# VH-VL binders against PH domain leucine-rich repeat-containing protein phosphatase 2 (PHLPP2), part 16

Target 1, 249 residues: PH domain leucine-rich repeat-containing protein phosphatase 2 (PHLPP2), of Homo sapiens (Human) (q6zvd8r785to1033)
Amino acid sequence: SHGLAEMAGQRNKLCVSALAMDSFAEGVGAVYGMFDGDRNEELPRLLQCTMADVLLEEVQQSTNDTVFMANTFLVSHRKLGMAGQKLGSSALLCYIRPDTADPASSFSLTVANVGTCQAVLCRGGKPVPLSKVFSLEQDPEEAQRVKDQKAIITEDNKVNGVTCCTRMLGCTYLYPWILPKPHISSTPLTIQDELLILGNKALWEHLSYTEAVNAVRHVQDPLAAAKKLCTLAQSYGCQDNVGAMVVYL
Short names: E, the ipSAE of ESMFold2; O, the ipSAE of OpenDDE; V2, 0.75 times the mean of E and O plus 0.25 times the DockQ between their complexes.

## First folded at step 12 (VH-VL; framework fv_adalimumab_6cr1)

Design b12 (from b10 with heavy chain E53W S54N G55S Y57S T58I M103E E104L A106G; at its last look DockQ between E and O 0.01; V2 from the best seeds 0.00; counts 0 for: pae O 8.4 > 2, placed apart)
Fold by OpenDDE, look of step 12:
Structure b12 (fold): chain C 249 residues (1-249), chain A 122 residues (1-122), chain B 107 residues (1-107)
Amino acid sequence: as target 1 above (249 residues)
Amino acid sequence: EVQLVESGGGLVQPGRSLRLSCAASGFTFSSYAMHWVRQAPGKGLEWVSAISWNSGSIYYADSVEGRFTISRDNAKNSLYLQMNSLRAEDTAVYYCAKDTYYELWGDYFDYWGQGTLVTVSS
Amino acid sequence: DIQMTQSPSSLSASVGDRVTITCRASRGIDNYLAWYQQKPGKAPKLLIYYASTLQSGVPSRFSGSGSGTDFTLTISSLQPEDVATYYCQQYDSYPYTFGQGTKVEIK
C-alpha cells in the first residue's frame, strides 16, 4: 500500500508528479516513482505516463537490475523528444520484484535516480538512503566532471545558469554536462524493512532522513504518513512545492 | 448557485481589530482553497491572503503579514479574516474569492463575493 | 514579486469598436493569467483564465491571447454593457498580483 501527498508552495506550480503501481508486471511486483521538473510541469507528467511502460519492456529483456534500469532511463530520456531538449526533470524509480537469487528474501528493491528526488528505506527503524543526489553542491565528483568538460558554472552554482543538477532526464541541449545516467542500487527486502519514502528536493531540504522515518514509522495510514511529512516540511519553513510518497512494505 | 457573502466590515480606529467573515454556499466549500482580495476606494485590486482546503497552506501579502490571520471552518462553510493592528491603508472593500483548486497551486478566482467595506479612520 | 503592468490605464471607444488591452508581467508567467471585469459598484467577474480560455457565460466578443510576459484582452465589438474596469491577474506565484486596471468607457 502507498500514500501520496503534495503541498502547495509559493511557486504555485505543480512541477512534481508521481507514479504508483502496487501491482506491476502482471502482479508480480510494484513500481513507484517521483519526478520533479522544478520549474516545468511538462516533463514530470510525461515521465509519469511513460516511465512504467518503458520499465516493463526493459525488465522483459534483462534480469540484470543495472541493465534494465539504465536502459529504462535512457529510453525514457530519448522518448522525451523535443520536449526534453531544453527542459529537464529529476527522476526517481523504485521497483520491487520477487527475489529468486536470495532464498532469505522474498522480494528485492531496485532504486534508480537522477537529479534530486530521493528514496529512503526504513530498516529496523533506521533510515537507509538508496539514492544519490546529483547536484553541483552535493556531488564534488560530478562537479569536477562538468568542470573538466568545460561547462559554464554560474555564480548561483548552475550549469549554464539552468540547473544545479548534473544528471537529469531531458536537458539534451546541455549534453554532455547533464547526463541521463542514473544511480542504481539494489537490496533484498527483509522483515526489518518497514516502509519506503520517496520525496522531492523540497522535502529533503527540510527533513532529515531520520526525522522523516521517525515521523511516519508509527502511522498506520500511508496517506496520513505522506501528509504528515509534507506538513512537517512546511512547518520547518518549506515554501516550495513539496511531495512525499510513503510505501508500506 | 455559488454564493459568497462577506460580513463584519465597518468603521474602526487605527490600532484596533476587526474580524471579517465569508459565508459560502452552492458548492462543496471544503474542496476549494479560498482567498481574500481587497480594493481601496478608487484603487485597484490587491491580493491579501489565501488558505488551502484544510488550512494546511496559508499565504499572506507582505502588507498584512503578522497582522492578519486567515482561517476557515469547513463545517460552517465559512472563511474568516482576523485583522489586527489596523492601519489607515487597510481601508478597502474586502472580497472573499473562491479558488478553483483545493491546494494553492496556481488557480484563478472563478467567484467573488460582493465585498464588505472596512474603513480605518481616526 | 511579479509586477503586472496594464496599458492603457483608460480608454474611450465607440460602440462596435475593437478594443485591446495589454498586460505585461515583469517575468515569465507562462499562461497563468486571468482577466476580470469589474463594473462600478460591483465585484470583479472572471472573463478569461489561462490567458485565453473564455469563462462560461462570457460573450464570445471577449478573447485573450499571449504567453510568457505579454498578454492581450480583446473586445472585438465594444458594447454599452462592457463599460467597466478590467484587471489582469497572475497566479503563477505568490503573492498573486493584479494589473493596475484599465477603465473602458463609451464615447
Scores: ipSAE 0.014, ipTM 0.581, lowest interface PAE 8.4, mean pLDDT 93
Fold by ESMFold2, look of step 12:
Structure b12 (fold): chain C 249 residues (1-249), chain A 122 residues (1-122), chain B 107 residues (1-107)
Amino acid sequence: as target 1 above (249 residues)
Amino acid sequence: EVQLVESGGGLVQPGRSLRLSCAASGFTFSSYAMHWVRQAPGKGLEWVSAISWNSGSIYYADSVEGRFTISRDNAKNSLYLQMNSLRAEDTAVYYCAKDTYYELWGDYFDYWGQGTLVTVSS
Amino acid sequence: DIQMTQSPSSLSASVGDRVTITCRASRGIDNYLAWYQQKPGKAPKLLIYYASTLQSGVPSRFSGSGSGTDFTLTISSLQPEDVATYYCQQYDSYPYTFGQGTKVEIK
């Protein structure tokens, strides 16, 4: 089971959307995703409506999680079409399935992302980050790549004055500076794995990983847990769109 | 099954031009990006140029930009490399290589041709 | 540009030996790393992509490992037909770049 909370804060639009399917691929697996368009609501909604179907198709073509997750992001990027020319979205996708080495006894979790949405696993009471933050501020190697490819990094620390994110779905007019190629992490799940937290940039700017895990570990209702995370971020001064999803494992 | 056959190589004097072709079969050519990669005799591999499925994106290595032109004809399942202002350092075996994706931001090369030798010598 | 550095530049081993070739990227490339085999007089052939995934038809004695900057190609039991030069290639970002190659011979 899961719970999702999305709060507009003091903004007029909600540009964060989420995907949750507790029963996916003939009821064997589960899919969870979060998408943040910053100032656009169109791309997150397109991804919310399409990425699970793309993943289902790619899983039929390969059993390798790096392959089918990478292809899911690239195909979803293509499906944005003209809407993705000047608009972009962070994308985070989490897929839980039976472990192919021993499908009867264990499950695996694969997390792929572009942009600044993050997934954090609670393992034995401790946070385990499973995603990479693709921003100029937090990833010096990505910043160097963008500079080497001769993009303009403006004084407000943005690629061509547009975005601080170095990877996104969409924004195709800024290729090759902005890439759709995801970071992919995979891990087997054990009984020590309690829950998974998905959150957008605004959530993690206001909560540490430890604070988030501690806030939700003993909350029985996952919707209440997700609302608690968003409310806590707002109490710490968050005025932006904030989204949180809590998945019980 | 998948086949890539390069042609058009040969001996040419510096400053002259040569046009390479790559004939593709055994796959839907118009669904994939294509690349040229070269290998000087006794040396390693060097990426030369890439073209997306519809020619909408094209990239060149710095060493050939302004002198070489990549193109494709999807109706003829063919990839081309027009090489102008040839230099001795362009001497190499030229391979065409198939990308696994249709756009240029993706992938590795799953199939290669057998290559065609270009020798630039006075 | 991302520099790819292979070690060793050449090696000689007996049939049945375990052979290990390393490749180091000058910056992190996650898993966007391929290995190619080039036999004398032939075109390169894809062995491994995404650092560790075997291409169809490649013998299971070949394996790849690593992520980030350090990668390894392993041949668990060297065979006479494995005499070749092996190249790593990054495809994280353009320009795509190759290692300088590792020549493998039978002694």
Scores: ipSAE 0.100, ipTM 0.681, lowest interface PAE 6.5, mean pLDDT 89
ESMFold2 (binder alone), look of step 12: mean pLDDT 94; pTM 0.956

Design b13 (from b10 with heavy chain Y102S M103D E104F A106G; at its last look DockQ between E and O 0.06; V2 from the best seeds 0.00; counts 0 for: pae O 5.8 > 2, placed apart)
Fold by ESMFold2, look of step 12:
Structure b13 (fold): chain C 249 residues (1-249), chain A 122 residues (1-122), chain B 107 residues (1-107)
Amino acid sequence: as target 1 above (249 residues)
Amino acid sequence: EVQLVESGGGLVQPGRSLRLSCAASGFTFSSYAMHWVRQAPGKGLEWVSAISESGGYTYYADSVEGRFTISRDNAKNSLYLQMNSLRAEDTAVYYCAKDTYSDFWGDYFDYWGQGTLVTVSS
Amino acid sequence: DIQMTQSPSSLSASVGDRVTITCRASRGIDNYLAWYQQKPGKAPKLLIYYASTLQSGVPSRFSGSGSGTDFTLTISSLQPEDVATYYCQQYDSYPYTFGQGTKVEIK
């Protein structure tokens, strides 16, 4: 089961969206995603509506999770078409499926992301981050790549004054600085894996991984857990769009 | 059966120009990014240039930027490399390489041509 | 630019030996790494992509492993037709870069 909370904060638009399918691919798996367009609501909504169908098609073409997740992001990026020319979105996708590659494990979790949305697994009561933050501030190697490719890093720490993200779906006009190639990680799920938290940039700017896990670990209703994360971020001063999803395993 | 056939190599003096061609067959040429990769005699592989499936985006290695121009003609299933201001260090076998993905950001190369030798000397 | 460093530069081994070639990237490239085989006078041939996925038609004695910065190509039982130079290549971001190559010979 899952719970989702999204709050606009002090902004006049909600530019965070999510998808959640507890029963995906005719009941054999589950998909959870979060998308953050920063100041645009169009791309997160488009990804919310289309990305699960892209994944469904790609899992039919390959059993390798690196292959089908990378292709899911690249196909979704291309399907944005003209809407993705000047607009971009962080994207985070989590796919849970039976893990036949390891008979000792019943399920496998694969997480892929571009941008600044993050997934954190609660394993034995401790947070396990499963995503990479593609920002100039948090990824010095990406910052150096963008500089080597002759982009201007403005004083507000943005690529050509546009975005702090070095990877996103969309923003194709910023080629080759902004890339759609995701980070992908996989892990077998065990009995120690209690829950999965998805959150946008604003959530994780205000909550540590440990705080987030501790806040929801013993909350029985996942919707209440997700709302608790968002209200906690707001109580710590978050005025931006904030989104959280809690998935119980 | 995918085939890539390069042509246009030869001996040329420094400072002169040469145009390479690559004829593609056995796949939908207009759906894939294409690349040039070169190999100096007795040396390793060096990526030279990429072009998106539509031709709208190009990228070049620093060593050739401003001197080489990649282009494609999707109606003729042909890839080109215009090489201007040639230098001795451009001496290499030039390979045409097919990207495996249908977008300009690129991927790995599943098919290569047999190459055409460019020799830059007096 | 991402520097790709292969080790060793060359090796000699007997038929049936296990051969291991390593490749190190100067920064993280996730799993965006390919291995190519090039026989003398021939074009390179794709062996492995996404660090560990075997290309169709490549013998199962070839395998790849690693992620991030450290990668390995293994030939479990060297055959005479495996005499070649092997290259790793990152395709995480432009410019794409290759390792300097590893020449494999039969002793």
Scores: ipSAE 0.360, ipTM 0.776, lowest interface PAE 4.7, mean pLDDT 89
Fold by OpenDDE, look of step 12:
Structure b13 (fold): chain C 249 residues (1-249), chain A 122 residues (1-122), chain B 107 residues (1-107)
Amino acid sequence: as target 1 above (249 residues)
Amino acid sequence: EVQLVESGGGLVQPGRSLRLSCAASGFTFSSYAMHWVRQAPGKGLEWVSAISESGGYTYYADSVEGRFTISRDNAKNSLYLQMNSLRAEDTAVYYCAKDTYSDFWGDYFDYWGQGTLVTVSS
Amino acid sequence: DIQMTQSPSSLSASVGDRVTITCRASRGIDNYLAWYQQKPGKAPKLLIYYASTLQSGVPSRFSGSGSGTDFTLTISSLQPEDVATYYCQQYDSYPYTFGQGTKVEIK
C-alpha cells in the first residue's frame, strides 16, 4: 500500500508528479516513482505516463538490475523528444520484484535516480538512503566532471545558468554536461524493512532522513503519513512544491 | 588522422588469461567512450564491452560479464581488455572502436582498429 | 536484448543493379541505427548513422531509411568495390547488438 501527497508552494504550478503501481509485471512486483521538473510540469507528467511502460519492456529483456534500469532511463530520456531538448526533470524509480535467488520467499528493491529526488528505506527503524543527489553542490565528483568538460558554471552555481543538477532526464542541449545516467542500488528486502519514502528536493531540504522516518513510522495510513511529511516540511519553512510518497512494505 | 591499434592477441588454452591493448591517436582520447567488439571466425559482429570517457562507467555483454574487465589510461591514450577464464567461444578478432560521444548517451562507432586475433584452444 | 534481423543473409547482383538490405529490430529503437561495411580481412567501416544520415566520405549511392523497427540500406548502383558484408547495429540501449550480416557479391 502507498500514500501520496503533493503540496503547492508559492508557485501556482505543481511541477512534481508521481508514479505508483502496487501491481506491476503481471502482478508479481511493484513500481513507484517521483519526478520533479522544478519549473516545468510537462516532463514530469510525460515521465509519469511513459516510464513504467519502458521499465516493463526492459525488465523483460534483462534480469540484470543495472542493465534494465540504465536502459529504462536512457530510453525514457530519448523518448522525451523535442520536449527534452530544453527542459529537464529529476527522476526517481523504485522497483520491487521477487528475488531471483529465492522468488518464493523474498523480494528485492532496485532504486535508480537522476537529479534531486531521493528514496529512503526504513530498516529496523533506521533510515537507509538508496539514492544519490546529483547536484554541483552535493556531488564533488560530478562537479569536477562538469568543470573538466569546460562547462560554464554561473555564480548561482548552475550549469550554463540552467540547472544545478549534473544528471537529469532531458536537457539534451546541455550534453555532455548533463547526463541521463542514474545512480542504481539494489537490496534484498527483509522482515526489518518497514516502509519506503520517496521525496523531492524540497522535502529533503527541510527534513532529515531520520526525522522523516520517525515522523511516519507509527502512522497506520500511508496517505496520512505522506501528508504529515509535507506538512512538516512546510512548518519548517518550505515554500517550494513539496512531494512525498510513503510505501508500506 | 584517427588511428586505433590493437595488440595482445594470441593463442591461449582454456581457463587462461589474456590482456588486450588499444593505442589511440589522432583525437582527444579522454573525451570519448570506447568499445570492444569481437568477431568469431566466419561469424558476425558482437559487442563486448564499453567504458565511458572518464572510466567511471563500464558495460559488459552477458557472455563476458564477470570474466572480462575493460579499463583505460587516458594519460597513455590506451584502452585495455583483461580477459580471464577464457573459453573456446571467446575465439575471435577483437576490435577497438571509438564512440562518437562520452557515454552514457551511447552512440555509433565512427572509427575501428584493424583488430587482434585471440584463439582459445586446448 | 534487442534482436536485429537482417535480410537477406547473402545476395549476388550485377554491376549497376539496385541492392536493398533490410534490418528489423525486435522492438522500437527510434532512429538509433547504424550501418557498417566490412570488406574481407578488414575492419568494419561506418556508412550510415541515425538510420538515414550518410557518413562523411561515403559515396552517395548509399542511403538508409526507416524508423522504429524496420530499416533499409540501399545501394542505388552496385559497384565492384561494394563487395562486402554489411551489418546493422542498434545503439538504443545496452547491450548493443548487430544484425547477422548480409554478404554482397557481384555476379
Scores: ipSAE 0.021, ipTM 0.607, lowest interface PAE 5.8, mean pLDDT 91
ESMFold2 (binder alone), look of step 12: mean pLDDT 93; pTM 0.944

Design b14 (at its last look DockQ between E and O 0.75; V2 from the best seeds 0.00; counts 0 for: pae E 4.0 > 2)
Fold by ESMFold2, look of step 12:
Structure b14 (fold): chain C 249 residues (1-249), chain A 121 residues (1-121), chain B 107 residues (1-107)
Amino acid sequence: as target 1 above (249 residues)
Amino acid sequence: EVQLVESGGGLVQPGRSLRLSCAASGFTFSSYAMHWVRQAPGKGLEWVSAISESGGYTYYADSVEGRFTISRDNAKNSLYLQMNSLRAEDTAVYYCAKDYYDEWADYFDYWGQGTLVTVSS
Amino acid sequence: DIQMTQSPSSLSASVGDRVTITCRASRGIDNYLAWYQQKPGKAPKLLIYYASTLQSGVPSRFSGSGSGTDFTLTISSLQPEDVATYYCQQYDSYPYTFGQGTKVEIK
């Protein structure tokens, strides 16, 4: 089961959207996603409506997690069309399926992301980050890549004055400075794996991984857990849109 | 069946110009980004240039930027490379290559046979 | 400007031998790594993409592994038709760069 909370904070739009299907592909898998458009609600909503169907098609064409996840992101990027020319979105997608090669597990978790939304797994009470933060501030190699490609990093720490994210779905007019190619990680699930937390940039700027895991680890209701994460971030000064999803494994 | 056929190579003197063509067939040409990759004699592969599906965006390696111009004509299923101010270092076999995905995949599932450009006096 | 370094630059092996070629990126490229085979006088041919996925029609004796900065191409049982030069290529970001190549010969 899962719980989702999304709060606008001090902003008049909610530009964070989420995708949750506890029963995916005839009930044998599950998919969870989070999308953050920063200042636009259009792209997160479009991705929310389309990415599960894209994943369903891609898993039928390949059994390799890297292949079908990478292709899901690239096809979803293409499907944004003209809406994705000047607008962009962080995207995080988590897919749980059977058919792992690990004899200690009958399920695997594959996480793919662009942008700054993050997934954190609670394994044996400890946080395990499963995503990569694609920002100028947090990834010096990405910052150097963008500079090497002759983009201007403005005083407000943005690529050509537009975004702090170095990878997103959309923003096709800023290619190749801004890339749609996701980071992908895969891990077999075991009895030690208690829950999965998805959150946007605003959540993780205000909560450490350990703090988030400890806050929700023993909360019975996953919706209450997700709301607790968002309100905790707001109590620490978050004024932006904040979203959290808690998935009990 | 995907086919890419390059033409227009030859012997030219330094400082002169040459135009390469690539005729494409067996796929929807206008749906894919296209690339030029070169190989100097006895050496490895070097990416040269890319062009988006519509032709609206172009990208170049530092070694050729300002001298080479990639273009495409989707009505004729053709890719072009205009090479100006040629240098001896530009001597290579030039391949046109198809991007695997119709957008932004950037590995090359099909290559042409190549056309040789020799820059010398 | 991601530099791709292959090792060895050349090797000789007997038919049936296991052959391993390595490729190191100067910074992390996740799994955005392809391997190409180029036979003498021919254009390169895609063997492996996403570091480990075989292109359709490529014999199963070829395999790829690795992520991040360290990658390998393995030929489990070398055949005479595998005599070629092998290249890795990163496609994480422009400019796309190739390794310098590894020439494989029968001894």
Scores: ipSAE 0.415, ipTM 0.795, lowest interface PAE 4.0, mean pLDDT 89
Fold by OpenDDE, look of step 12:
Structure b14 (fold): chain C 249 residues (1-249), chain A 121 residues (1-121), chain B 107 residues (1-107)
Amino acid sequence: as target 1 above (249 residues)
Amino acid sequence: EVQLVESGGGLVQPGRSLRLSCAASGFTFSSYAMHWVRQAPGKGLEWVSAISESGGYTYYADSVEGRFTISRDNAKNSLYLQMNSLRAEDTAVYYCAKDYYDEWADYFDYWGQGTLVTVSS
Amino acid sequence: DIQMTQSPSSLSASVGDRVTITCRASRGIDNYLAWYQQKPGKAPKLLIYYASTLQSGVPSRFSGSGSGTDFTLTISSLQPEDVATYYCQQYDSYPYTFGQGTKVEIK
């Protein structure tokens, strides 16, 4: 089960979208995603509508989690077409499937992301980050990459004054500085795994992983949990679009 | 079967120009990015240049930037490397390599047998 | 540029031995790493991509592992036909770069 909450910030445009399918791939898996376009609502919506379908096709072609997930992002990136030329979106995708590699685990979780959306697993009451933040500020390695590629970084720490992200879906006009290549991680799920939190940049800028986990760990209703996270972020001064999804495992 | 056949290599003096060609077959050439990779005698592999499937994007190693030009003719299933202002350090076997992807460069799933370029006075 | 450092530069082992080659990237490249085999006088051949995915037609004795900065190529049981130089390559970002290579010989 899952709960989703999205709250608009001062801009009155919801640039965050989410994907939640408790039943996926003939009912044997689940898919969850979050997309954040920062200033645009077009790409997040498009990704919300297409990403799961692409994933479904790719998982049929390969059983390798890195391969099908990488291809999912690549194909999704391409499907953005003209809309993706100047616009970009952060993308987070979580795929839960039966574990074929570890007989001790019933399910495995594969997480892939570009941009600033993040997934945090609550394992034994502790947060386990499963994603990578691809921003100039938070990823020195990526910052160095774009510098090495002679990108223009503005004073406000943006690539060509457009985005602080170094990996995104879309923004093809900023290739090769902005790449659609995701970070991919996989972990077997165990009895110690309680819940999964998906959140956009705004959420994680205001809540630590520990705070988030502690806030929702004892909430019975996942929707209430998601709302609580967003409300908490707002109480800490979040003025941007905030999105949170809580998946009980 | 995928085949890549390089040609145009030979002995040339420093400062001169040479044009390499790669003839591709066995796959839809226009759907894949292509690369040049070179290997100096007894040395390792060095990526030289890449071109997107449509030719819209080209990329170069710093060592050849401004001197080499990668191009392609999809109608002829051909890849080219125009090498100007050649230097002794450009001496190498030059390989044509097929990208796994179409629009975005990645790893190389097929290679030609290479053509030797020797730059010497 | 991303620097790829392989270790060792060369090794000699007996048939049937387990062989491990290491590749280290100067910065994180996630799983965007490939391994190639080059036999003397021949063009390179793709062995592994995405750090651990075996290319079709490659013997199962080859395997790859790692993520981030540290990667390994393993030959579980070295065969005479495995005599070659092996290269890692990052395709995280341009310019693409190779390791310096590891020459594998049979004792």
Scores: ipSAE 0.288, ipTM 0.760, lowest interface PAE 2.6, mean pLDDT 93
ESMFold2 (binder alone), look of step 12: mean pLDDT 92; pTM 0.932

